# Designs tried in a protein design chat: VH-VL binders against a6uvu3. Part 36

Target 1, 145 residues: a6uvu3
Amino acid sequence: MDKRITLIGSKIAKTGNEFIYCGVLEECSECRFKKICHDGLIVGKRYRIVSVRSAKHPCIAYGDGVKVIEVEPSNNFTILIESKKALEGLTLSHSDIQCNNILCKYYNLCHSEGMPEKYKIMELHEKIKCPKGNSLIKATVSTIN
Key: E = the ipSAE of ESMFold2; O = the ipSAE of OpenDDE; V2 = 0.75 times the mean of E and O plus 0.25 times the DockQ between their complexes.

## First folded at step 24 (VH-VL; framework fv_felzartamab)

Design z6 (at its last look DockQ between E and O 0.03; V2 from the best seeds 0.00; counts 0 for: pae E 8.2 > 2, off the site)
Fold by ESMFold2, look of step 24:
Structure z6 (fold): chain C 145 residues (1-145), chain A 123 residues (1-123), chain B 107 residues (1-107)
Amino acid sequence: as target 1 above (145 residues)
Amino acid sequence: QVQLVESGGGLVQPGGSLRLSCAASGFTFSRYWMNWVRQAPGKGLEWVSGISSSGSYTYYADSVKGRFTISRDNSKNTLYLQMNSLRAEDTAVYYCAKDRDIFWPDYKYFDYWGQGTLVTVSS
Amino acid sequence: DIELTQPPSVSVAPGQTARISCSGDKLGDKYVYWYQQKPGQAPVLVIYQDSKRPSGIPERFSGSNSGNTATLTISGTQAEDEADYYCQAWDSSTAVVFGGGTKLTVL
């Protein structure tokens, strides 16, 4: 559960914001903040900003400078679920939407990689027009341990 | 010195398929997100697709979702774009682009581009 | 979805200052990037994160971004600056968006 410290561009350093860590740039190899920026972060993982320090520091990678932030892993996903099952706060067991249409614009939301066994619905968004006529709604969900 | 070399373009009929490749050198390919950007003749730039450094996350423009598949082989330093169900509007020069963002998506931009490969879709 | 609007063309005499605008709703809340594309060549990044220059880009290139408008400014414009210029940002659906491009002519 250990909090992680990093630095992010001042424009987006806001508590509650989320980002995906993309890795170290070659230009950062000699940066005195390299270790604090990058150690302990996993490429491809999503993080949530839980606190922001107000002091701004110059940075070769960010034109408006950076601020020190604390982050923690975020397990939020955006998926499509059946509208009749969709109520904010419910915990659901994962069930596959059976559709082999790889040309569907929603394919990746119906067949999300790494989907957990169970999830909690955090927020409901818009219903979508499924090409096969399924009644689906876009939702932000989080994993349940 | 960064180099990106695209290949696999050509003439195809509507409904056909092509697979584009981009050979990368001069940087640690496996540490960078990679992208395809296209440009129709005489027109502007259109982002097509992006892929994370490990290949675990892929993203597509609405115009190509479900028809195009981006992939990479980090052991060969190669980026791929499989294009299926091609349409006339897919006619473009396709560029391989290296991005430099540390945190996706707010910082996504492309510091190096290949010279492009032409895809022509006509009957 | 954000749409980025650029003038189709800008003409400037050598030594004059060229200003290329990129307009979008609340664009000042986003980072803006600029690319130069000379005829027959791939695009080259000239400004990143609103106002920073990559290594090798002349000091005459500068950028700003406030409100609804980002501006690429070329002071002391030279013949070699004749090119198409594209702005780029992202929208709320996480898609990368380019402006339509501006052809800079140095007469």
Scores: ipSAE 0.013, ipTM 0.569, lowest interface PAE 8.2, mean pLDDT 81
Fold by OpenDDE, look of step 24:
Structure z6 (fold): chain C 145 residues (1-145), chain A 123 residues (1-123), chain B 107 residues (1-107)
Amino acid sequence: as target 1 above (145 residues)
Amino acid sequence: QVQLVESGGGLVQPGGSLRLSCAASGFTFSRYWMNWVRQAPGKGLEWVSGISSSGSYTYYADSVKGRFTISRDNSKNTLYLQMNSLRAEDTAVYYCAKDRDIFWPDYKYFDYWGQGTLVTVSS
Amino acid sequence: DIELTQPPSVSVAPGQTARISCSGDKLGDKYVYWYQQKPGQAPVLVIYQDSKRPSGIPERFSGSNSGNTATLTISGTQAEDEADYYCQAWDSSTAVVFGGGTKLTVL
């Protein structure tokens, strides 16, 4: 896989952690680390940390500093899908489940950021009890390459 | 306890190829960037190439771009330098240099060096 | 591209203070590192981040960096300090950059 070098907040700089790259901040415009932080990453894409250096470096955006990390694009996601679409091996086009309850414990699974446009259902998990009565199933999905 | 041991140096004709190795021990090799630095006889130090911890990111001096390839095998704790299209000016002692736990540019420096291996390019 | 300039040689009597300069454009905005190299040996880090000493390096070694010049200072210079000294920094265009080196002679 295509691995990249970047920097991330020290507290979240752990191997195995994932994050969504959100682009260049205004604060980064004159930063000498700008190239390392931002080059090679795609806005909106989810990345997995594969290695971390222990040394901390100062950052305006992260008050606790940042660490150097190696990352790769995430290829597996856990999401909620409609029960009627839940079939292992099936390829789907991604669409968020329409719900405006941001306080719901399942909100991030219903509105997962950094998702590929198309994915394959790899594994089905338990049916969840949606507070709004939607028939949803938790699933592990994989990027189609 | 950190130890870096270079090997693979020797005499080669211009246009030839050579592969250097650096065996690392005494530290967690896979956590550190590694580098090659060379020194021509009676001359100063010149950074040649660097590689990230996983090997996914590589960087080269302009003088060797397109000719040299740095790589690593973390399972073997070994750093490599493939040198192609060798020139007389490539004649030097080649050192393996370990990064300290740091980031570019301010913290890019070398806390441990090997004893070097001599590469001589001559017809 | 940044270039680091060192004097080719510096001489000092035993017990005296040796000062080796390293000059470059806006060098004070960067961290500078210093290496000692004795004949037939690999370089050894003696100063990192302008003024910090690695473990095992004598206290007589010190460093500073401001403006366009970094300086390695050896107080109470001893015979064993005779060596070549290299400054080093980083540049976005050329990556790692070394000075030309300074031969320190202890008279």
Scores: ipSAE 0.014, ipTM 0.607, lowest interface PAE 8.2, mean pLDDT 90
ESMFold2 (binder alone), look of step 24: mean pLDDT 91; pTM 0.926

## First folded at step 25 (VH-VL; framework fv_felzartamab)

Design aa1 (at its last look DockQ between E and O 0.33; V2 from the best seeds 0.00; counts 0 for: pae E 3.5 > 2)
Fold by OpenDDE, look of step 25:
Structure aa1 (fold): chain C 145 residues (1-145), chain A 121 residues (1-121), chain B 107 residues (1-107)
Amino acid sequence: as target 1 above (145 residues)
Amino acid sequence: QVQLVESGGGLVQPGGSLRLSCAASGFTFSRYWMNWVRQAPGKGLEWVSGISSSGSYTYYADSVKGRFTISRDNSKNTLYLQMNSLRAEDTAVYYCAKDRDIFGYKYFDYWGQGTLVTVSS
Amino acid sequence: DIELTQPPSVSVAPGQTARISCSGDKLGDKYVYWYQQKPGQAPVLVIYQDSKRPSGIPERFSGSNSGNTATLTISGTQAEDEADYYCQAWDSSTAVVFGGGTKLTVL
């Protein structure tokens, strides 16, 4: 699996812990560790810590400092896919549902940030009633990068 | 200085709908996740919903899942909460709260003054 | 799901030390945040990441977190510190969680 290096608050820098990368803060712009901390992560994506280095580094966002960690993306995601493509066990190339209605309650499932290029459909759930009439179905997918 | 100003609150009947807005200023709105937190009269704080900086990821408390939709327009520095199928227990002051974290361990460094939503027949 | 438990009320005399607890399973392994809310006002962050104070928060406010309990401590409590105080944490599964709140009365 594709592993990345980043930094995280010292207290929560534990193997097995998960986090959601939320992006760069304004105060991070001039941080000497900005590259290590941010460049390897995708906003909205969930990561799991797989290793932790012992050394602490100063951080303006985390008062107790940060530690270098190795992370991997979480494997499973819930998304909406076109019903015609829905088959358990099938590997698909990801593409967002073509829709710009940001007020739709399904928007985040139709436009999943950080989704890798390919995924495997692990489980199909209920069909959803798309306000625009798209034939969509909820699916649990596993990333295969 | 950071400012958050909620609007859109009011009286609505059970089963009705209401859309709240939060106008943000004083920071780069598009960089931060945003949240709604509510407080029923005489009760404690309850997290309602959160949204990623781009709006692609949304999160909801179980109590509002399927009924509420959080969204944002970064070009207008505005956060929204569409509330459908409103219930009496949704009666509360609704605060917009600015998120401050890189890795999801969220806390709210700035709050609006809130807007009151009253659901009553 | 993680739950945060606070005492509903705490009373202290002026100048004395107030301590407000927030209890949760393995809470010491998480960052805890504290908010102050005065009547008719929005909450204000007073402690972040267990023990850090935002700019503008008096030094008499401090925080600690170990085991299953986080504590907000107000040394030399003043009349203006009378308010509701809420602890808050984050969980990867349940997102944001607040304690039930503690009403601090300065007698």
Scores: ipSAE 0.755, ipTM 0.871, lowest interface PAE 0.7, mean pLDDT 92
Fold by ESMFold2, look of step 25:
Order: sequence, then structure tokens, then C-alpha cells
Structure aa1 (fold): chain C 145 residues (1-145), chain A 121 residues (1-121), chain B 107 residues (1-107)
Amino acid sequence: as target 1 above (145 residues)
Amino acid sequence: QVQLVESGGGLVQPGGSLRLSCAASGFTFSRYWMNWVRQAPGKGLEWVSGISSSGSYTYYADSVKGRFTISRDNSKNTLYLQMNSLRAEDTAVYYCAKDRDIFGYKYFDYWGQGTLVTVSS
Amino acid sequence: DIELTQPPSVSVAPGQTARISCSGDKLGDKYVYWYQQKPGQAPVLVIYQDSKRPSGIPERFSGSNSGNTATLTISGTQAEDEADYYCQAWDSSTAVVFGGGTKLTVL
């Protein structure tokens, strides 16, 4: 897997930021950067910005201009984990939370299908009051493949 | 002229199902991501779901994930929202919205007129 | 996890300048969008990418965004500007986020 080059709106061109590539706009048809912006990306895939060049370039789609960035595919997920196990940077083996309440508004964060067996905690968010009394915290995690 | 026309709203009992449609015209539908945004009576806007241009990728607000399914038929220029296990809090006007951003930092340049969904016994 | 806070209402006299705020943690690091919604109508995009006007939006509408606050400014406010106004941003770790809305009254 190789790093890819594209251009993105200058305000959101920051290392660590992620985005989902949504495709070419009609007004990009005559843009001199069209190939660089789009040819290396797959519609619907999530990417992480790994480097940013500081020079701005004009762009019809972004009035503040765009910056050249280098990106790689991202494997980040949002899940709920037990608050007592939650420390940023920690690698955990995934265990499903014991709960069969399909009507819970957090059900999909507790029971993500296809969840990797091991993950690394990248960022912790708000604590969640589970109706069944579990002490949970929302986290962004990454696969360790 | 971009047009988005929603249909399929109505009165549904709690736990019931409903399917919304949005007919699109005036742009190349298959090139754009599409979204549903809802508004409870007298309340603000809440994003519900989005779908990629090909339909391969779908995204949902936590409040509807697992109950709602967004889909599209690019041959008919139509966006759909299948709503299952409906609750009283799903009562809202549902808007079809056209996405404009290249990199998923969504904003909605065109909206339909909305269709009302009422969930009541 | 950004939450966008707007005042519930703002009142201005015709011809005066209306300012509607939208606050969120480090909001100035994001693109902010503004929608106008008149009673019984669908929302209409009035500002995109913090400060840009779509075609057909009067020059009296302008926007700014820095620090924790974005502001929609309507100079020379007219009766037709009476509407609800929503700010919007996107956080890559969460879903699309709207502010709670501000009712602008021109009186």
C-alpha cells in the first residue's frame, strides 16, 4: 500500500485529519489540478492526512484555496468500551459487551459487526450512561493489522 | 434546475415501518452523495443518514443506526430511506438533501420540500 | 465530538445589522455552513465554507469563523430575512452537526 497525493481545502489540510473521498464535482472539469486531486483516490474510502505542504493553490471548489497533502487509507472505528479499560494508546482484545437490547440507541456501538479482534485506542470521548448500568466510554480505535 | 421531491410520509404506529422516496432531477444523480435530514415539529435540523454516489457506503446518525436503511437506485434517480422499528421521537419532516463536498465534509446545497412522518398510536 | 450552540432568538429593527453566533470547540478549524429556513419552507444554503455566498444570495449576507465562534452577519436587514438560521459543521469522528437554530425577528 503506497502513500497517495491529493489536494484538499486549506482549512482542513492538517496532519491526522481524516476524510472520506466523495468524488469529482462538475466544476472540476477544467481545473489544472484535476488529476492530482482525484486520480489516486477511491470513492467512499476513508483516508488519513500524513503530511501537508504549506503553499496554497487556487481552487474553484474551495475559495480559501487548497493545499497538497499526502494520505494513506484509514482503519479507524467508533465503539463503546468499558471505562475502566480505557486508556489512550492501549491495545485491547475485543470482547462484545453482554447486552441483547436491540432497542437501545447505543446498540450498534456496543455490537459492531466485523469488529477487529484487537484494536488500539486512539482517542477517548464522552462517557455513556448505559441503561443496564454498564460504565462505558465512546472511543475511536484503530485496527493493528 | 435541481429538484428533489420526497414522498412516502404518513402516520405509522410505534414499532411500524415506512419507506420514504426522493425523486431527483436537474443534475447527474449518480455522481453525488445524498442525505436525509429530519426536523421534528417546532424543532431544529438533525442529520439522519448519508449514502455514497454508487451506494456502496452508508452512514447513519447513532439514533437511527440499525433501524433505518438508506439506499438509492441510480437508474431511477431515486433515493430511499427504509425506516423500521419506528419510535415517537422519529416523528419529523424528512428532507432529501444533495451533498456538495469532495472530501466528505458535508454541506447541502439543495433540499427537497420534505415529507411528514408521524409516529403515534 | 463538536457541539454547536446558537442563541434561540435574535431581534433587529429593519435596516440594522443582525449577527447570529454559532459556538463550538475549535470551530475555527472547520468549515462552517449556514442555512436559512422560512416558515413552511425547506432550508436554503446562504453561506458556505465560512464566508462564501452561493449564487443568488444577496450581498448583505456575510460570514466569519475564527477561534470558537462563527458568525452570520446580515447588514441592512430586511423583513424578508425573518427566518430560522442554522449553522452546520462536520466532525470526522462524529456525524453531521447542526446548531440548534436561531429565530431572527425583524421588527
Scores: ipSAE 0.329, ipTM 0.692, lowest interface PAE 3.5, mean pLDDT 83
ESMFold2 (binder alone), look of step 25: mean pLDDT 91; pTM 0.922

Design aa2 (at its last look DockQ between E and O 0.27; V2 from the best seeds 0.00; counts 0 for: pae E 2.5 > 2)
Fold by OpenDDE, look of step 25:
Structure aa2 (fold): chain C 145 residues (1-145), chain A 121 residues (1-121), chain B 107 residues (1-107)
Amino acid sequence: as target 1 above (145 residues)
Amino acid sequence: QVQLVESGGGLVQPGGSLRLSCAASGFTFSRYWMNWVRQAPGKGLEWVSSISSSGSYTYYADSVKGRFTISRDNSKNTLYLQMNSLRAEDTAVYYCAKDRDIFGYRYFDYWGQGTLVTVSS
Amino acid sequence: DIELTQPPSVSVAPGQTARISCSGDKLGDKYVYWYQQKPGQAPVLVIYQDSKRPSGIPERFSGSNSGNTATLTISGTQAEDEADYYCQAWDSSTAVVFGGGTKLTVL
């Protein structure tokens, strides 16, 4: 994966944190850090912080300043998986949860569109009480392209 | 002066469709993400959908995913929300909200006055 | 999946200090935003990035965020401050999240 250098608000500049790059603000146009902040990122893309430098720099958008970070593209999705398959670090073949209740509030998490055939479980979250009694758990997964 | 003006709200039957519009002015529309936030009568604020500045990326709340489509026409400074398969629980005032922030820790610095959508048989 | 919890209501006498809490897991590690909504009106941003005030917002409005709790503080509360207040944050998995809202009553 290609790593990029950018800046981010000091408070949220932590290794492992993710963000979505939203683009250049109007007030950023004259910022001396515009190049390092914006040139390496794609609007709409999700990135993961892989390293953080300690030095702070002034920023008009973040009052506490910004820190230099190293980032990589993140292809994470949040889905529901069967609890029996839930293990961080495990690679799984994707399959939708067998359920036809389109009115269920979890339906979209059980039937995630655009999911690749395989993904890696990155983080497990809370168990979900399925109305049909399925043992499900919320998970952050990274697509394996 | 930033202005956001929603339109297209009204009464619709369950299963029906409705298209909302938001006319934006007073800022460079094409530079900013835009959002829809709704509020059911007597209830709190609920984020509905977001769209990137170019329209290439869209995000939806689980409650509306697969039924609602957010889009924009930057040449017209207009945000849209196509709502299909409407349900009674979709009844709400729908607000257009301008996005702020570079790195996703987003907030809404300007809001429209909202348009009421009522889903009832 | 972050959840933001607010008290349903807070009451304060005129001139006194109102405090509205917003609680969430590790909320202190995130930026919190606050909105004021008066009856029949759209929400208005009153605090951004935990403690910053937009132009036009009175200085009596302040914010803090530490641990698991963000707090909106209104010093010298006035009758016009009676409204619903919502906290908001961003989550990488669920995008934008609002608290349930707090109705502030000025007695």
Scores: ipSAE 0.745, ipTM 0.877, lowest interface PAE 0.7, mean pLDDT 92
Fold by ESMFold2, look of step 25:
Structure aa2 (fold): chain C 145 residues (1-145), chain A 121 residues (1-121), chain B 107 residues (1-107)
Amino acid sequence: as target 1 above (145 residues)
Amino acid sequence: QVQLVESGGGLVQPGGSLRLSCAASGFTFSRYWMNWVRQAPGKGLEWVSSISSSGSYTYYADSVKGRFTISRDNSKNTLYLQMNSLRAEDTAVYYCAKDRDIFGYRYFDYWGQGTLVTVSS
Amino acid sequence: DIELTQPPSVSVAPGQTARISCSGDKLGDKYVYWYQQKPGQAPVLVIYQDSKRPSGIPERFSGSNSGNTATLTISGTQAEDEADYYCQAWDSSTAVVFGGGTKLTVL
């Protein structure tokens, strides 16, 4: 829902492009655009560029300058799924992992709020050591639109 | 001075497992995405895996998906690569590399000296 | 998937200009990075974002990128520049692609 304004390197500032926000660099600490560029973005979240303004601005991180863009969150999520169901490209129906161990460090990946009813597996990551003994693998998934 | 020191390489049989470590110093480790890049003997560079600054997001080359797991412990300034179901084509020097980009278009400003993994019977 | 193509070798005489190409479809729409690797050593970043030098890299190293081709240029090439050189770009936000490498020989 949340549309945000940020700035991105001129060469990659194109409507429809997606990126993963990776955080502020040490060199950005004194940049006059620091707040506009970084505030409101969440490290690790994927965003889609929905509009691009043509004016270029100087940036310490991008030597040919940056352009102002408007972004919205992408439909991609990271979740834990059962390892036996995990094959890239498959579409699965969402089913909560039955576990109420709120103290588990993986709890938020097992019980992600707002998960779609169906999703497509885009990328598989590591298996995790579930304290309850479930066989789970971390995955990037995409909403079925 | 940024320093990255890999360890945990060695000789392993096909189908075996190995865990690599990379000790980091000279920068705020928890603020940066980290990467593994490998180089087979006499061959070029191949990106293997990336991990977000918190460890919540991981990315893998197709050649290692489902077999390798990247992780980190920010309290120890250490990056890990768990390598399972190893194959002969995984034989390489494995480099730990510091990421430096805001928007996930990775490039590596500092590299460790690497640790050799040999997969052979 | 973008594929980055480099010549396998380039030879130059000392003091001459070396040019190492890196070709890929619409590569000029991407930022390109260059790494130097001497035998038995880790890679070192020598050019970032097409044309920028990190601190400590001699000014004889320069870069350009337009169309389908990025070029690393070493002016006044010295014996110590003899190394393998890799270009790098990305396939997507999370995927990194390297060129096959170019062996630079100074003779």
Scores: ipSAE 0.435, ipTM 0.713, lowest interface PAE 2.5, mean pLDDT 84
ESMFold2 (binder alone), look of step 25: mean pLDDT 93; pTM 0.945

Design aa3 (at its last look DockQ between E and O 0.34; V2 from the best seeds 0.00; counts 0 for: pae E 3.9 > 2)
Fold by OpenDDE, look of step 25:
Structure aa3 (fold): chain C 145 residues (1-145), chain A 121 residues (1-121), chain B 107 residues (1-107)
Amino acid sequence: as target 1 above (145 residues)
Amino acid sequence: QVQLVESGGGLVQPGGSLRLSCAASGFTFSRYWMNWVRQAPGKGLEWVSGISSSGSYTYYADSVKGRFTISRDNSKNTLYLQMNSLRAEDTAVYYCAKDRDIFGWKYFDYWGQGTLVTVSS
Amino acid sequence: DIELTQPPSVSVAPGQTARISCSGDKLGDKYVYWYQQKPGQAPVLVIYQDSKRPSGIPERFSGSNSGNTATLTISGTQAEDEADYYCQAWDSSTAVVFGGGTKLTVL
């Protein structure tokens, strides 16, 4: 598993907790911890805390300070896959759905940023009526690495 | 100073569509996640939808999934909410709210004044 | 899914201390945020991360959070503090959740 180091609010810095990384705040620009906090994470990606260091550090965003944590990408994702590839238990190589309609309500499910190259289909959900006629189905997938 | 100005609200029939806009200024819009929060007349606050800074990730309350679409144009500092298949229970003042955290939609430090959406036959 | 429960109303005399509770399962393990909303106005953040005050918020506003209950405390309550107050939390699975709101009346 690809582990990363970052910082998070002291109160929620607990092993097993999950969060979505939202990106750099404007006030973080001059923070001495900017590199360790932000450089290793991908905006929008879900992470799970796997370890926590005890020391607290000051943070402009978190009033009670932050702790150094080790994180890994969360295992489960919801995406759209081609119906013809949809089989529970199957391992697939990830590829975005070929579509450039960024205004589509399914765009983020068709183009999941930060997805690993391979995943296992854990659960199939409803079929999606694609405006462009693609045969798609919603799936819960688990990352392999 | 941070400003958020909603627009696009109005009267619409059930099953109709409406598109809301939120014009943002006073901060680096492209750095922050944005949200829509609504409030039915005489009721409490309900989170509706959120969108990542780049627009790549969108999230919805169960009550609006499949009907509403949140989007943004960072070049115009504008947040949008496309509302389709509107229902009477969607009647509310819709606020755009700026996110204030690095790790998730944890809280909203700035709100617009809201725009009223009325769904009625 | 996380749920936040607030009393629908709280009354206090001027100068007295108002306490508004927000209850949820293991809420003490989460950051809680509070908003004030006056009639016809947008909500205003008054407490963040359980107990922190944004700039411009009077010191009479304070917050705490432990166990299953977060509390917004207004000491020396003034007439201008009459408003609806909402607690809010975040969950990685359900995103943003608001309490039902509490109407604070200053008698």
Scores: ipSAE 0.753, ipTM 0.870, lowest interface PAE 0.7, mean pLDDT 92
Fold by ESMFold2, look of step 25:
Structure aa3 (fold): chain C 145 residues (1-145), chain A 121 residues (1-121), chain B 107 residues (1-107)
Amino acid sequence: as target 1 above (145 residues)
Amino acid sequence: QVQLVESGGGLVQPGGSLRLSCAASGFTFSRYWMNWVRQAPGKGLEWVSGISSSGSYTYYADSVKGRFTISRDNSKNTLYLQMNSLRAEDTAVYYCAKDRDIFGWKYFDYWGQGTLVTVSS
Amino acid sequence: DIELTQPPSVSVAPGQTARISCSGDKLGDKYVYWYQQKPGQAPVLVIYQDSKRPSGIPERFSGSNSGNTATLTISGTQAEDEADYYCQAWDSSTAVVFGGGTKLTVL
């Protein structure tokens, strides 16, 4: 149940790409690939492409065709971390930003509930202006363990 | 004919709240993901929030996360946006938009005409 | 968080070809969508998946996307094509991203 087979638009069928499965379109109701494309995927869940087969197949939803892909669930999150700790690929133990300003527009990114474990930095984004002067950077992280 | 009609915009003070509504017709509302996109006066488009067809999954831009809540009532064919702790930078025309992609690489095939939210002292 | 950059404005004479660019890091690895917005109106989808036209969109609208740049092309530009045009893509970490918009003026 870990890895799943599906089909996705040829252009975005690349290892490492992620998507959120949104469900079956009405146009897919008569498609011979319907079961392969949709079985085993959960609406609203995020997946990461782990392998891609090179053959293209026709698809009404993707005019350039689709490719067979293997996917796994993704557990990526966006948080704010201290800029001094921020290096892509680095694994960090989760530590709270020392701030209790619950009206701050960044509050939920600084206080990610339910993530006391280690995480790996997958991608760094922009630095933000913290109202309290902390040097913070937005990052996509993956939970591990 | 697909039609989306927003309502609930108006003038509100900073820190206030508003609830926007979007009445949908001309398609099976309960089968489609729905979104809010906003446009500040004289500025470009900014995606705000999305919701799955059943309402079980919601997604937010970082700028509104924790302050805005998207919801839907499929029995009334209506999409909602509850906006709390409003700020001057939330001033915009708010559009509801119909989503059309299997894999969440969203695009919006139908848009409403929008409702103006003005946040000022 | 991919940033999509468009020129603020483009001017063309009637009947000429308009080209509106949209630039972003490795944008050619993503599907790009284009919206037209006339004054006082809601946006309308004119190109999806880089180069496909929805039904009812004139054949003079076309699109391409390669490398770091997507381009909306309007051949035989008409007065009614005067509008703002936005490109749009998806970023797995930040969801939907729009370009800043390009005002097309038909002189």
Scores: ipSAE 0.294, ipTM 0.677, lowest interface PAE 3.9, mean pLDDT 82
ESMFold2 (binder alone), look of step 25: mean pLDDT 91; pTM 0.926

